# VH-VL binders against q09693r1to98, part 1

All scores and structures are predictions.

Target 1, 98 residues: q09693r1to98
Amino acid sequence: MKILASSTNYVLHNRLSNSQYEDARSKIVNFGGEFTNDAAKADYIFVNYSQINRVRRELRTIGTPLETCVSCKLIVKIDWLNEPKESLTPGNPYVIWH
Structure headers, positions and changes below count from the first letter of each chain, unless a header shows other numbers; Kabat numbers aren't used for antibody chains.
F is the ipSAE of ESMFold2-Fast. E and O are both the ipSAE of ESMFold2, at different seeds. Each is the mean of both directions, binder to target and target to binder. V2 is 0.75 times the mean of E and O plus 0.25 times the DockQ between their complexes.
[cut] stands for letters that were removed.

## First folded at step 1 (VH-VL)

Design b6 (framework fv_nezutatug)
Fold by ESMFold2-Fast, scan of step 1:
Structure b6 (fold): chain C 98 residues (1-98), chain A 124 residues (1-124), chain B 107 residues (1-107)
Amino acid sequence: as target 1 above (98 residues)
Amino acid sequence: QVQLQESGPGLVKPSQTLSLTCTVSGYSISSGYYWHWIRQHPGKGLEWIGSIYHSGSTDYNPSLKSLVTISADTSKNQFSLKLSSVTAADTAVYYCAREYYYGSGSFDEYMDVWGQGTTVTVSS
Amino acid sequence: DIQMTQSPSSVSASVGDRVTITCKASQGISSWVAWYQQKPGKAPEPLIYAASSLQSGVPSRFSGSGSGTDFTLTISSLQPEDFATYYCQQAYSFPFTFGQGTKLEIK
């Protein structure tokens, strides 16, 4: 079973180079996930920094505020894609918001 | 009032592990700021090594990621850098720094307080 | 990685002069730029953050401007203590990267 099977995934471009962004997109597809350009549709949002208040501010700027909990998304540190050994649940240390 | 001070060996042999510690005074590491390691090669510019958040979460320069470990000891108000398998290219002045986040503005991240730097020479 | 390119690599100036240092990012980085001053044998000290915000305690003769890819640090009237090397830094994307530095020298 591909670890991201049946998930829709978004990558927050902030604090990522273009090559890191494309690498993350390729890894998501490789792990069975669907990639989307619309953060509002995503089950998982991958980010390249740990401070949730900065993530919240950036998501609000692009029209997907965490406060509305559209689809009750998980915010995940992008490093998880390098070695995805465990599923994305609220208890996963790479999950910074649920 | 906030001060940072680096400490560690001034000379390291090739293939060994370089270990440096940053001692923070006048401020608690657990207060929600990021804490960074930066280095400066002789006669050259600055290179970011990595950072740690108060929760223990780390971010590393991808060029160094397999070689670097950053950790924090909140009881001692210190954070540390370990760089494994050093070579002459790791000869540099190493700085620790605090990242500022005002909390009300745009994404405003910068290193607002720096240690004085510690010189590390990698030589046989 | 985002490359930060500073111009000039060195500049010679006299006390009282207006000095401009530029920094160009290889891609758009919004306002995620800080400027640092470094004197020989000392650590860098912050001058500007968020492209244009002055660090507390830094003299008002220092100012920053720009957004996107082109950024400028200006010293409106040079003082003797301002002769140093200046670095720009981007915090938009990991890894954080610095410009190569601009050395400000006495004419």
Scores: ipSAE 0.015, ipTM 0.636, lowest interface PAE 7.2, mean pLDDT 83

Design c1 (framework fv_libivirumab)
Fold by ESMFold2-Fast, scan of step 1:
Structure c1 (fold): chain C 98 residues (1-98), chain A 119 residues (1-119), chain B 112 residues (1-112)
Amino acid sequence: as target 1 above (98 residues)
Amino acid sequence: QVQLVESGGGVVRPGRSLRLSCAASGFTFSSYGINWVRQAPGKGLEWVAIISYDGSNKYYRDSVKGRFTISRDDSKNTLYLQMNSLRTEDTAVYYCAKGLEYWGYMDVWGLGTTVTVSS
Amino acid sequence: DIVMTQSPLSLSVTPGEPASISCRSSQSLLHSNGYNYLDWYLQKPGHSPQLLIYLGSNRASGVPDRFSGSGSGTEYTLKISRVEAEDVGVYYCMQALQTPYTFGQGTKLEIK
């Protein structure tokens, strides 16, 4: 079973070039995940930010405030996709919100 | 609410100009490439142009090259299509549609604005 | 330019029956990244087009699971397992592998 199997994933395009965005999406599929263009339906949201307050601001802009996102489980730093050795749990250092 | 709203359509004579606008709300406008797609009365969909998320790349169908210019103003969350030297075959409903430059699928569409070019 | 050809041009279906629409491209839409750059749209009468399927087989947000996309390379299929009255309209495939993006000529789905 691949590490993102059975997960629905969203990539926040902010701070990513189109090439970086496409690379992230390709890695997610390679690891067994599915994509959604609706952040509110995502289990994991991948971002190129280290601070949660910036992510909160951006998600409000696209109509998906974290406070009201019932499906959003974790906000994950995009660089986790380069070497995804450990599962995504609240204790993972790449997880910046849960 | 994620939405796109077109405006600027009208009735003009051949050779004249129109500028269409597309106002975006509910998403980070500067992160996405946006398309113009048109549909002539009773005909199918026809892709017109795209502008990349950063405005650095613009592509057009051959029949509008040199006549139409796509542009964006991210400070106003607005996309434009400047249409010069209009021809009767440009008569159509014009939609703006949010996509991604590399994958291109258009997940959010406006309601369209009607352009009629007639003598 | 990549040419997209749909068949049939029109289709009449009794409610509850399945429907199938084919889309052929003049060149492969399979990219080296493993994705098929073929999307399906539905335009209901008097409405804007709406995305149904993207990248060959991924269902867009809010689209019922009775819609499915399949295929690879130059041959793609959109299937509706049980057609409902609300499914009437014109279905378009579109390639997004390269600009200019090109649509098929459209398939009109009518209820008998």
Scores: ipSAE 0.000, ipTM 0.562, lowest interface PAE 17.6, mean pLDDT 85

Design e11 (framework fv_patritumab)
Fold by ESMFold2-Fast, scan of step 1:
Structure e11 (fold): chain C 98 residues (1-98), chain A 122 residues (1-122), chain B 113 residues (1-113)
Amino acid sequence: as target 1 above (98 residues)
Amino acid sequence: QVQLQQWGAGLLKPSETLSLTCAVYGGSFSAYYWSWIRQPPGKGLEWIGEINHSGSTNYNPSLKSRVTISVETSKNQFSLKLSSVTAADTAVYYCARVGDYGEYSWYYFDYWGRGTLVTVSS
Amino acid sequence: DIEMTQSPDSLAVSLGERATINCRSSQSILYSSNNKNYLAWYQQNPGQPPKLLIYWASTRESGVPDRFSGSGSGTDFTLTISSLQAEDVAVYYCQQYFSTPYTFGQGTKVEIK
């Protein structure tokens, strides 16, 4: 069983090169996840940010405020995809919002 | 009223490490990303990388193996180190604020330092 | 990476006449979810750092004269100076901020004819 099995995942493109974005997408699929271009449908949103309030403002800018995202479970730092040893739970150090 | 002051070594030999520092005066340091951008003589602008108050960095992939940006939050300063320099690294280096204030998230550069000319020769 | 290409490399315009600078991105920098173009324009005078003129393709920075305007969407963008003044002699750069690395055009030098 793969670590992102049965999850729908979005990557916030801002602050990522196209190469980094495509690498993240590829890793998500390789770890068993589904990829979406619609943040409002995501279980997990991967970001290149350390501060949640900046992520909130970026998501508002793209029309998907975190407060209205019914599907959203976790905001995760993109670095987790480089070596995903621990599952995504609120206690994981790569999780910046739950 | 935000002012960026920058300093560092101006003359380097090939293979040395470039080290520059930028200090931010006025305004909120922790609310923004802070960038380094360079410009070789007679050429255009190249973004090097950015850092925030908490030490989160993004680097230009073309320079990532040689670049390190660090932050000293107690002094509102951030610094650039570029290793293994060559003549191709000769440029004016600018520090700049990445525009990101409150609800208005943007990634253009609204305040710039004066620039530091770095020459790599012989 | 997104490549930014400006045209022309240089232009000479008489005082009071219109100057037009074009900028093209190798891929669309319009984000469909917010309908915004992630494009900025800068002015650089010799020996000085670049100065922000326009962001979001068409929004003028505070303090920038209204003779400067930006237009375009997707991949094709234009900076217009409606009536060139002596102080407008500079190199102009476009920049995309749709994705990292942030990239700039090669610059367009504007001189008086």
Scores: ipSAE 0.000, ipTM 0.583, lowest interface PAE 13.6, mean pLDDT 85

Design e2 (framework fv_patritumab; at its last look DockQ between E and O 0.15; V2 from the best seeds 0.00; counts 0 for: pae E 5.5 > 2, placed apart)
Fold by ESMFold2, look of step 7:
Structure e2 (fold): chain C 98 residues (1-98), chain A 119 residues (1-119), chain B 113 residues (1-113)
Amino acid sequence: as target 1 above (98 residues)
Amino acid sequence: QVQLQQWGAGLLKPSETLSLTCAVYGGSFSDYYWSWIRQPPGKGLEWIGEIDHSGSTNYNPSLKSRVTISVETSKNQFSLKLSSVTAADTAVYYCARLGEYTWDYFDYWGRGTLVTVSS
Amino acid sequence: DIEMTQSPDSLAVSLGERATINCRSSQSVLYSSNNKNYLAWYQQNPGQPPKLLIYWASTRESGVPDRFSGSGSGTDFTLTISSLQAEDVAVYYCQQYYSTPLTFGQGTKVEIK
């Protein structure tokens, strides 16, 4: 019963070094989540931003506008992966969009 | 024209808390990240951290344990506190805005405040 | 953290001559999804805050003279002053914004020979 079980997860690479990105991918797998390279298919999108409008701009830039992600439930600050004490719900302090 | 005005105490003793405030004029406060950056005399620049209008922060890991950045959105102001200062914290401290349409270069800067930590 | 290294530390150039400043990042700052280099250049005159010159590695900020240009991609970047003027005597910094913490080069002092 891992905390990211049954989830498909995307990491937006912006504002992450290559090592921070790989660390986030490793944490997702360790927490039982599946990783995707396609933001449009993700249940959760992890980001190094606090402002949803910046995330919207980045997603448009890479060709996967937020409006096209039917499966996306939450956009989450990536630091949650360091401190996964509480489940990902719309009320979680790390969630910036739901 | 966007203008950043900063103020705070310039002379501290070791172990005291550095406290600086930056006020933003002539632009939107809520659409940007706001940062503190420092420059030891004769040295290069170090990013301290950032904050947005909602109070969400991101700090340089090298300073995270001692840094608090806060915001007073109703006044378009943000502040830096750096606890337990030593001589190594002597620097000119700048507030700055992260770029208007792009992601994390600094397009407007305050004039700087020299903070000196005595022995 | 992405380390930014500039060369040279100082540079003496005759008025009207070309000045070239190099910046190297410890890893690529080119984001493949949008093909942009997350690299900026600043000028700092004595007693003043830094002033933005170049962003996206090669785009001049508004009001910056045409003699300033940026080039490079990935890990290697160059700031060029095509014809040095007296007011260009300053310290120049590169800065990456690919990842946090945001980091700067150590600076390059440009002076008149």
Scores: ipSAE 0.159, ipTM 0.773, lowest interface PAE 5.5, mean pLDDT 89
Fold by ESMFold2 at other seeds, look of step 7:
Parts: C-alpha cells; structure tokens; sequence
Structure e2 (fold): chain C 98 residues (1-98), chain A 119 residues (1-119), chain B 113 residues (1-113)
C-alpha cells in the first residue's frame, strides 16, 4: 500500500539540521515506514551523502560498520523522500549502495 | 599543484567571532572535502570540521555549538566562523584538503593564521 | 572518539641513527571490509604547516624520502626514520581517519643528540 510499508528505516543525522532530520522522519511515517535507532537493524538507511565511502566512515563512527548490518538492503540519498515516485530498488538513482 | 591561501584577522577580544577565509588554487574544488584544523601554541592538532562544494558540513562535536563553516563555490573559497571566543581559542588555524575524494587524510595545507584572543 | 597516543613525547637521536616513533589508537583503525589501516603520519617543521608523509599506515606520499617508513596494524603503529638527517628535526603526528571526529596523536618531537 504505502511505498515504505513493512520497512524499518534509519536516518543518519550527519549533515542534517535538526529540522531536516525531523522532516525526514515525518516523511518516512507518512510513507508507512517504521523507525529504528539502530542502523544495524534497518532495511533502508537514508543519508545526506553521495559517496558510499563517507557513509561507511560515519557508520563506523556510530559503532555499526556496514558489514555488521545484515538486514540492510539499501543506502539511499535522503532526497528520495522528496521525490518518491519510483520504488526503492537497487537501480533507483538515489541508491548509493545495495 | 594545489595551493591553499588563507587570511583573516589575527587579534580578537573575548566574546568576538573568529572569521577566516581560505581560497583554493590549482585543482578541483568540487571533487574534495575541505577542512579547518587548529593548533594551540606548543600543542597538538584538533580537527574543527569539513565542508564540500554543496555547503554540506560535518563538525567536531566538541566545537559544533560555536562553529560555522561556509563555502563560496563560485570563488573556490571556504570560511570558518567561531563564535564567543576565549583565550582557549588562541591557536594557529589551518585550512586543508581532505586527500583523494574518498579518503580523510590531509594532503594539502594552508600556511596557517595565528589567531590570538586577548585575556 | 578514537584517541591517538604517541610515544615517546620526545626523542634525541644521533645523526645517521634510527628514530622510532610509536602511535597507539584506543580502538582498531583496521577496516575488515577492505583490510586497510586508516592511519596517516605527518611531519611538522618549525614554523610550517604539517606535511603528509605516510597514509594507509605504510604507503609513502610522493616526494617523501625512502628513509621514512610506516608499519603496524590495528591499534599499534610505528614511524621509522632509518638514518636521521638534520632536516628531519620536527614534530611528528599520527592521525586516524577511521571515524569522526578525525583525531591526531599529541606529537613526538625529534631532535639531534
């Protein structure tokens, strides 16, 4: 039904203002997604980065290196939440890792 | 080769705002991250934060409440503002390039600007 | 934060002799996914900005003399100057780039005996 239904979602706070972070969380709820505060348990991780190696650094910083996230399916540029016309798949142009 | 040239006021009174600018010559501005690092006299180095050409920043948590890094992409320049300075902020301030686009060591540095905060 | 601790704080070494500087991180900077150590070494001559010497723990930056070498893995790293020259009088810093904040060791001052 909703584009993020049955998904568990994490928003990496780096490079987001508090208002941008809360806006992203609100959009996830509106799209039917659930939050987690543990990146290792997320299906999708939303980030304000275009370069996967920078995201890998920040995941190491929070103690959740990417190799420990067995549930993670996609790492997605956060701007997808503004333009969610296409479903999240590995081929989606906002996806930087799958 | 890449060159970083920096400038700004070197003498401040307590509670003033530190303001420095760094201009980048010889190389891609848009492919790299740019940082400010400081070094109190006779002490070690402290990373202040980073910025890219889009204006996205990441700050050292120890300074985040007082720091603003900004970019003027059309001029290949980035700037540091540090508010509410005290004598503890006296240091040489360096601008630097984070190395290859995906790596976080510093391969080019400005000459440094000594900023002294009077007591 | 990953804390970087160098030893000794200062060295006095005769010209032509070996200088050894140690760096220890509070947690591993070896990333298992690519098997790389996220560690760099810098030289800071008096009155100058730091200069990159070594990255990936052991890779020498272009233009750095062969007498400089880096070694170690995980949490324990070494910078070696195999035959000290007068121009090597400087402070040396290690730096991790495994995680943010990016952090430096406190420095090791190298002097001639």
Amino acid sequence: as target 1 above (98 residues)
Amino acid sequence: QVQLQQWGAGLLKPSETLSLTCAVYGGSFSDYYWSWIRQPPGKGLEWIGEIDHSGSTNYNPSLKSRVTISVETSKNQFSLKLSSVTAADTAVYYCARLGEYTWDYFDYWGRGTLVTVSS
Amino acid sequence: DIEMTQSPDSLAVSLGERATINCRSSQSVLYSSNNKNYLAWYQQNPGQPPKLLIYWASTRESGVPDRFSGSGSGTDFTLTISSLQAEDVAVYYCQQYYSTPLTFGQGTKVEIK
Scores: ipSAE 0.234, ipTM 0.788, lowest interface PAE 5.0, mean pLDDT 90
Fold by ESMFold2-Fast, scan of step 1:
Structure e2 (fold): chain C 98 residues (1-98), chain A 119 residues (1-119), chain B 113 residues (1-113)
Amino acid sequence: as target 1 above (98 residues)
Amino acid sequence: QVQLQQWGAGLLKPSETLSLTCAVYGGSFSDYYWSWIRQPPGKGLEWIGEIDHSGSTNYNPSLKSRVTISVETSKNQFSLKLSSVTAADTAVYYCARLGEYTWDYFDYWGRGTLVTVSS
Amino acid sequence: DIEMTQSPDSLAVSLGERATINCRSSQSVLYSSNNKNYLAWYQQNPGQPPKLLIYWASTRESGVPDRFSGSGSGTDFTLTISSLQAEDVAVYYCQQYYSTPLTFGQGTKVEIK
């Protein structure tokens, strides 16, 4: 199913093995999402962190502070891709920032 | 200052489940990842996995099918369970903190617990 | 996984002399966007847990003597002990934290004489 249709998605590589990163990218495409290498263009950023302050630090180092990211809608824990039955809304337990 | 104290069963038989606990004293618990690392006698270090205060985990893929790390945030404790042990799991097991601002190097370590698996 | 390889496996150095340990990663641990190398060095004395010496390849941990220094970038890294003291007899490990799983080198044993 295309639960990520019309979304542009970025995967934060830090704390992921290459196989986890490629698995996440493959799942995003299979769910109908577009993949980008530029976090500043993403609607959704998938991360292997549960705390937003860790994500903020990593995004600042790659030049995409959350506070200035106009495209960014949600920061989502990467585990959501394993069972994406509920939609990505601020109330979703996998969403750590909105 | 930060201090890590660890305990658990040190002698196991093959097929049993290893269970170790680490308690954190001093400093902030919620701002760090907490890890388990093991070292077989006379050998090098192997990272097992990590957890934060919210229960978010990352595991070494080589151990993922047998490992569970859990956290009791109200007690500033985290625990390791390793199922289906064999003699190859004989090692000193360390708990450790990943660094405050980088999260990925280990700045404080527990004293270690020797776990022996023998028939 | 990123493989970490140290050389030599063991090193005998006289008191007051320079000790040099090398660490090589199978992939670069330099992140180009922040220009940081995700590499740490640890010292382990017999019966003790490892102790952090260096992080970010060259930043010395608080309380670590200035005779310890780290250098290198990308895939090749060096730990230098400028004037070996008796208390420096230990096994030294490098560790990458560029990606999971976190991985360590096999260790280098430093001995006197």
Scores: ipSAE 0.037, ipTM 0.694, lowest interface PAE 6.0, mean pLDDT 86
ESMFold2, look of step 2: ipSAE 0.052; ipTM 0.740
ESMFold2 (binder alone), look of step 2: mean pLDDT 93; pTM 0.951
ESMFold2 at other seeds, look of step 2: ipSAE 0.092; ipTM 0.758
ESMFold2, look of step 6: ipSAE 0.050; ipTM 0.737
ESMFold2 (binder alone), look of step 6: mean pLDDT 93; pTM 0.949
ESMFold2 at other seeds, look of step 6: ipSAE 0.051; ipTM 0.734
ESMFold2 (binder alone), look of step 7: mean pLDDT 93; pTM 0.949

Design e5 (framework fv_patritumab)
Fold by ESMFold2-Fast, scan of step 1:
Structure e5 (fold): chain C 98 residues (1-98), chain A 122 residues (1-122), chain B 113 residues (1-113)
Amino acid sequence: as target 1 above (98 residues)
Amino acid sequence: QVQLQQWGAGLLKPSETLSLTCAVYGGSFSGYYWSWIRQPPGKGLEWIGEISHSGSTNYNPSLKSRVTISVETSKNQFSLKLSSVTAADTAVYYCARLDYEWGSYSYGFDYWGRGTLVTVSS
Amino acid sequence: DIEMTQSPDSLAVSLGERATINCRSSQSVFYSSNNKDYLAWYQQNPGQPPKLLIYWASTRESGVPDRFSGSGSGTDFTLTISSLQAEDVAVYYCQQYYTTPFTFGQGTKVEIK
């Protein structure tokens, strides 16, 4: 089973080039995930940030506040897609919010 | 080649709203943040805020209550509104592009508009 | 907010001599995940917008003469002009793009001695 099987995934485009965004999307599909353009529907939100306050601000701006979502999604550093050796759990070093 | 062209009102009275627009030519609007930066005469640079292609904004906290940046993606344009102006808002206003990405290409502000002098006087 | 402080505020250098400008950030602008310093240097001539010279603390922007170089990491950075030319008379700014709000140093005016 692919490591992102049965997951819906969103990539926060902000602070990514178009080629990085498309590369991330392709990797998500290759790892078995579904891609969505609606962050509210995502199980995992991939971001090019390590600072949760920046992510929280941007998600609020697009209408997806984290404070309304207690334990319903993981915010993940996009670098995880380059070497996805461990599943996405709160203990994973690429997970910056849960 | 990428070119940023800016326009808007240059002379304002105190309490009015400043409105400036920046149009992007010769390059992709998506994949970047688009900023407004100002410079009072004889002084340094102050970042006002930024907007992405998708409309996500970040504002300088010192100006946040008065600033709105909006985007018109179909025209490759973004605009600044600064309310309740005073003489302290007299400055040259620049629009600029930032390819700011954690772990990817990031050149600082690589393209700038020519600047618009905004004078606030009674 | 990250505060950027430059030194000196102004300096006078003879043509052909070396000019050094220092920039200090109030906290580190080094990002360990990509091993980069989010620090840029700009040159501004009167009546013109700033021009990007250096990004990633030490990477020279395309078209910028090789007499300009950047060095440093974390909180302490320098811009060096190895052989000052007449067209290098300008104000120079450092800038962090590690986090918003983006902040600039107060500027260093470089003049001919």
Scores: ipSAE 0.000, ipTM 0.568, lowest interface PAE 15.7, mean pLDDT 83

Design e6 (framework fv_patritumab)
Fold by ESMFold2-Fast, scan of step 1:
Structure e6 (fold): chain C 98 residues (1-98), chain A 123 residues (1-123), chain B 113 residues (1-113)
Amino acid sequence: as target 1 above (98 residues)
Amino acid sequence: QVQLQQWGAGLLKPSETLSLTCAVYGGSFSGYYWSWIRQPPGKGLEWIGEINHSGSTNYNPSLKSRVTISVETSKNQFSLKLSSVTAADTAVYYCARDIDYVWGSYEYAFDIWGRGTLVTVSS
Amino acid sequence: DIEMTQSPDSLAVSLGERATINCRSSQSVLYSSNNENYLAWYQQNPGQPPKLLIYWASTRDSGVPDRFSGSGSGTDFTLTISSLQAEDVAVYYCQQYYSTPHTFGQGTKVEIK
C-alpha cells in the first residue's frame, strides 16, 4: 500500500548514518510520500529519537523550531518505516508528538 | 550530526598553562552551555566549567582560581586555559554539550562529547 | 556541592543476568517545580568518552537499548541492566545536574563472570 500517500515528509538527519538517512528517504518514496528538505513544510518528521525534548532541540538547531512549525503535524520514530503496519495517527506507538 | 573536535598541547611542565580548544560542527553553537570535563588515568570524571554563546561562565569552585574558559563565536569554538599546572592535572580532557537554557528549562546532562585530549604534566 | 556515591565499586555478572547499580546523592536532586530528578547515567567503554544512557533519572537517550532502565527519586537511584550482554562491559557513572558544580559518582565497573 501507499501508506504515506499525499504526505510531505522530512527526515531529521541528526544521529543517523548517511546509509540510514538514504534508506529512510527511499522507503518514504516507496510508501507514496513526497520528500522535502524543509522541515517546516513536512506533515511528518521522522527521527531517530525516543524523546520529544531531544527532537525539539535538534529542530531549533536547524532553524525550524517545533513550536513555530506551520505544517508539522506528527513526529515519528524512524523505525516505523521498517514495517508500517498502522497509519500515522496520534495513537500510533511510533508517534512521539502530535 | 553535531560533532565536537578538540585539540591542544598534550605535554606540559609543572607551572605552565594548559590550553585546549573545542570546535562545534554540524549544529548551532547558541542555545547551549559547552563544558570541559576531565578524567585522570584510571579515575572518575570531574567537571571543570561551562560557557555559553554570550560568554557567560560557571566554574567548578575547586578550580576557579586557575580556570578561564573563553568563546570565539565567529568560529564556533570554545577554549580552556588552566594555569599553574601540576602532576595532579594529568588527565584526559573532554569537551561536551550540556544544558539547553534557551527553552527556560534544564532538559538533560551531557549528550555530545569530544573524543578527549590526553594532557600529561611531567618534569 | 552535591556528593554522588555509587555502589558497588565493581560488579561481575553472567551473560543474560541482571546487573544493578546504585547511586546516592548527598542532597535531593528532585526539582519540585517540574517534579523532575536531575540525574543522569553514563556508560564508558575503554578508550572512549562517556556516552549518555539516561537522563531525568528514567528517560533513555536515543538509541539506548531497553534493557537499560533507571529508577529512583530524590536521593536514591538505580540503573538496571535486565539481561547483561558482552558489549555492556564498561564503567558506569551517575551524575547530578541539579546545581553547579555538576558532580559524578566514582563509577561502577561491570564485568562478565
Scores: ipSAE 0.000, ipTM 0.552, lowest interface PAE 13.6, mean pLDDT 84

Design e7 (framework fv_patritumab)
Fold by ESMFold2-Fast, scan of step 1:
Structure e7 (fold): chain C 98 residues (1-98), chain A 119 residues (1-119), chain B 113 residues (1-113)
Amino acid sequence: as target 1 above (98 residues)
Amino acid sequence: QVQLQQWGAGLLKPSETLSLTCAVYGGSFSGYYWSWIRQPPGKGLEWIGEINHSGRTNYNPSLKSRVTISVETSKNQFSLKLSSVTAADTAVYYCARQYNWKYGYFDYWGRGTLVTVSS
Amino acid sequence: DIEMTQSPDSLAVSLGERATINCRSSQSVLYSSNNKNYLAWYQQNPGQPPKLLIYWASTRESGVPDRFSGSGSGTDFTLTISSLQAEDVAVYYCQQYYSTPYTFGQGTKVEIK
């Protein structure tokens, strides 16, 4: 399934084990997405957080504030990669910022 | 003009930890992933793992429990540690540059370090 | 993991003749969004590291002679040496970079007949 086709994706490593990070990267590529190591270039940012304020803080720490990220469309809970049955839209329960 | 120079101990005993270092000259260290790849004598190539300037790593699942890759950005160096070695870890170990931040093909390689694990 | 299988394991070709090496992936390495095949080819001479020849299945690396060409798409790929020269005696490897772990074929040894 190419559910992430035409997207550039970043995984916020915080609160992920190395195995979870590797698994997420592999799933993104397998679902048709491109992976980037620069959050400022990402359409979707995958995180292991439920609270957007924690994500905002972490992104500021790595030099990519959400408020100034032109490319950023959605912040998505990493768990969505295990069950990608529905398209990523603002109404998706795994989307915590749009 | 990019050159990768590698070094480390070439002879190990079973149960020891392998430690190899790769230094990058003539090019930018940032913006790339840097990999370790090994080749047992007379056999094919096995990707071990990759690291970027920020210290983010991806490891081959087959080696993940034993492998650690680290960076020393001030020296443009990255290093491989492989714990609990056995005779099966005998191989030439290469460091290599991944073309870009997202593309895992390798355009520059170190000369290789032969690591022999024997009692 | 994506498994890469090359054929033949060994190939003997006369100087000036065509050499053809095949590579098959266990699943497609074609990314539909950019229409690129995530497939590379390397040449390895005895005692040396692998040297990149081809990337994106058919794009020749800078400095690689025109006699080397790559073709194919999806799961089936070919490396062709149009007129074998003495310096082309080497082992050749295909590699997928569609997903981690990156994986290589078992290698094809090219020898002079």
Scores: ipSAE 0.000, ipTM 0.573, lowest interface PAE 17.1, mean pLDDT 85

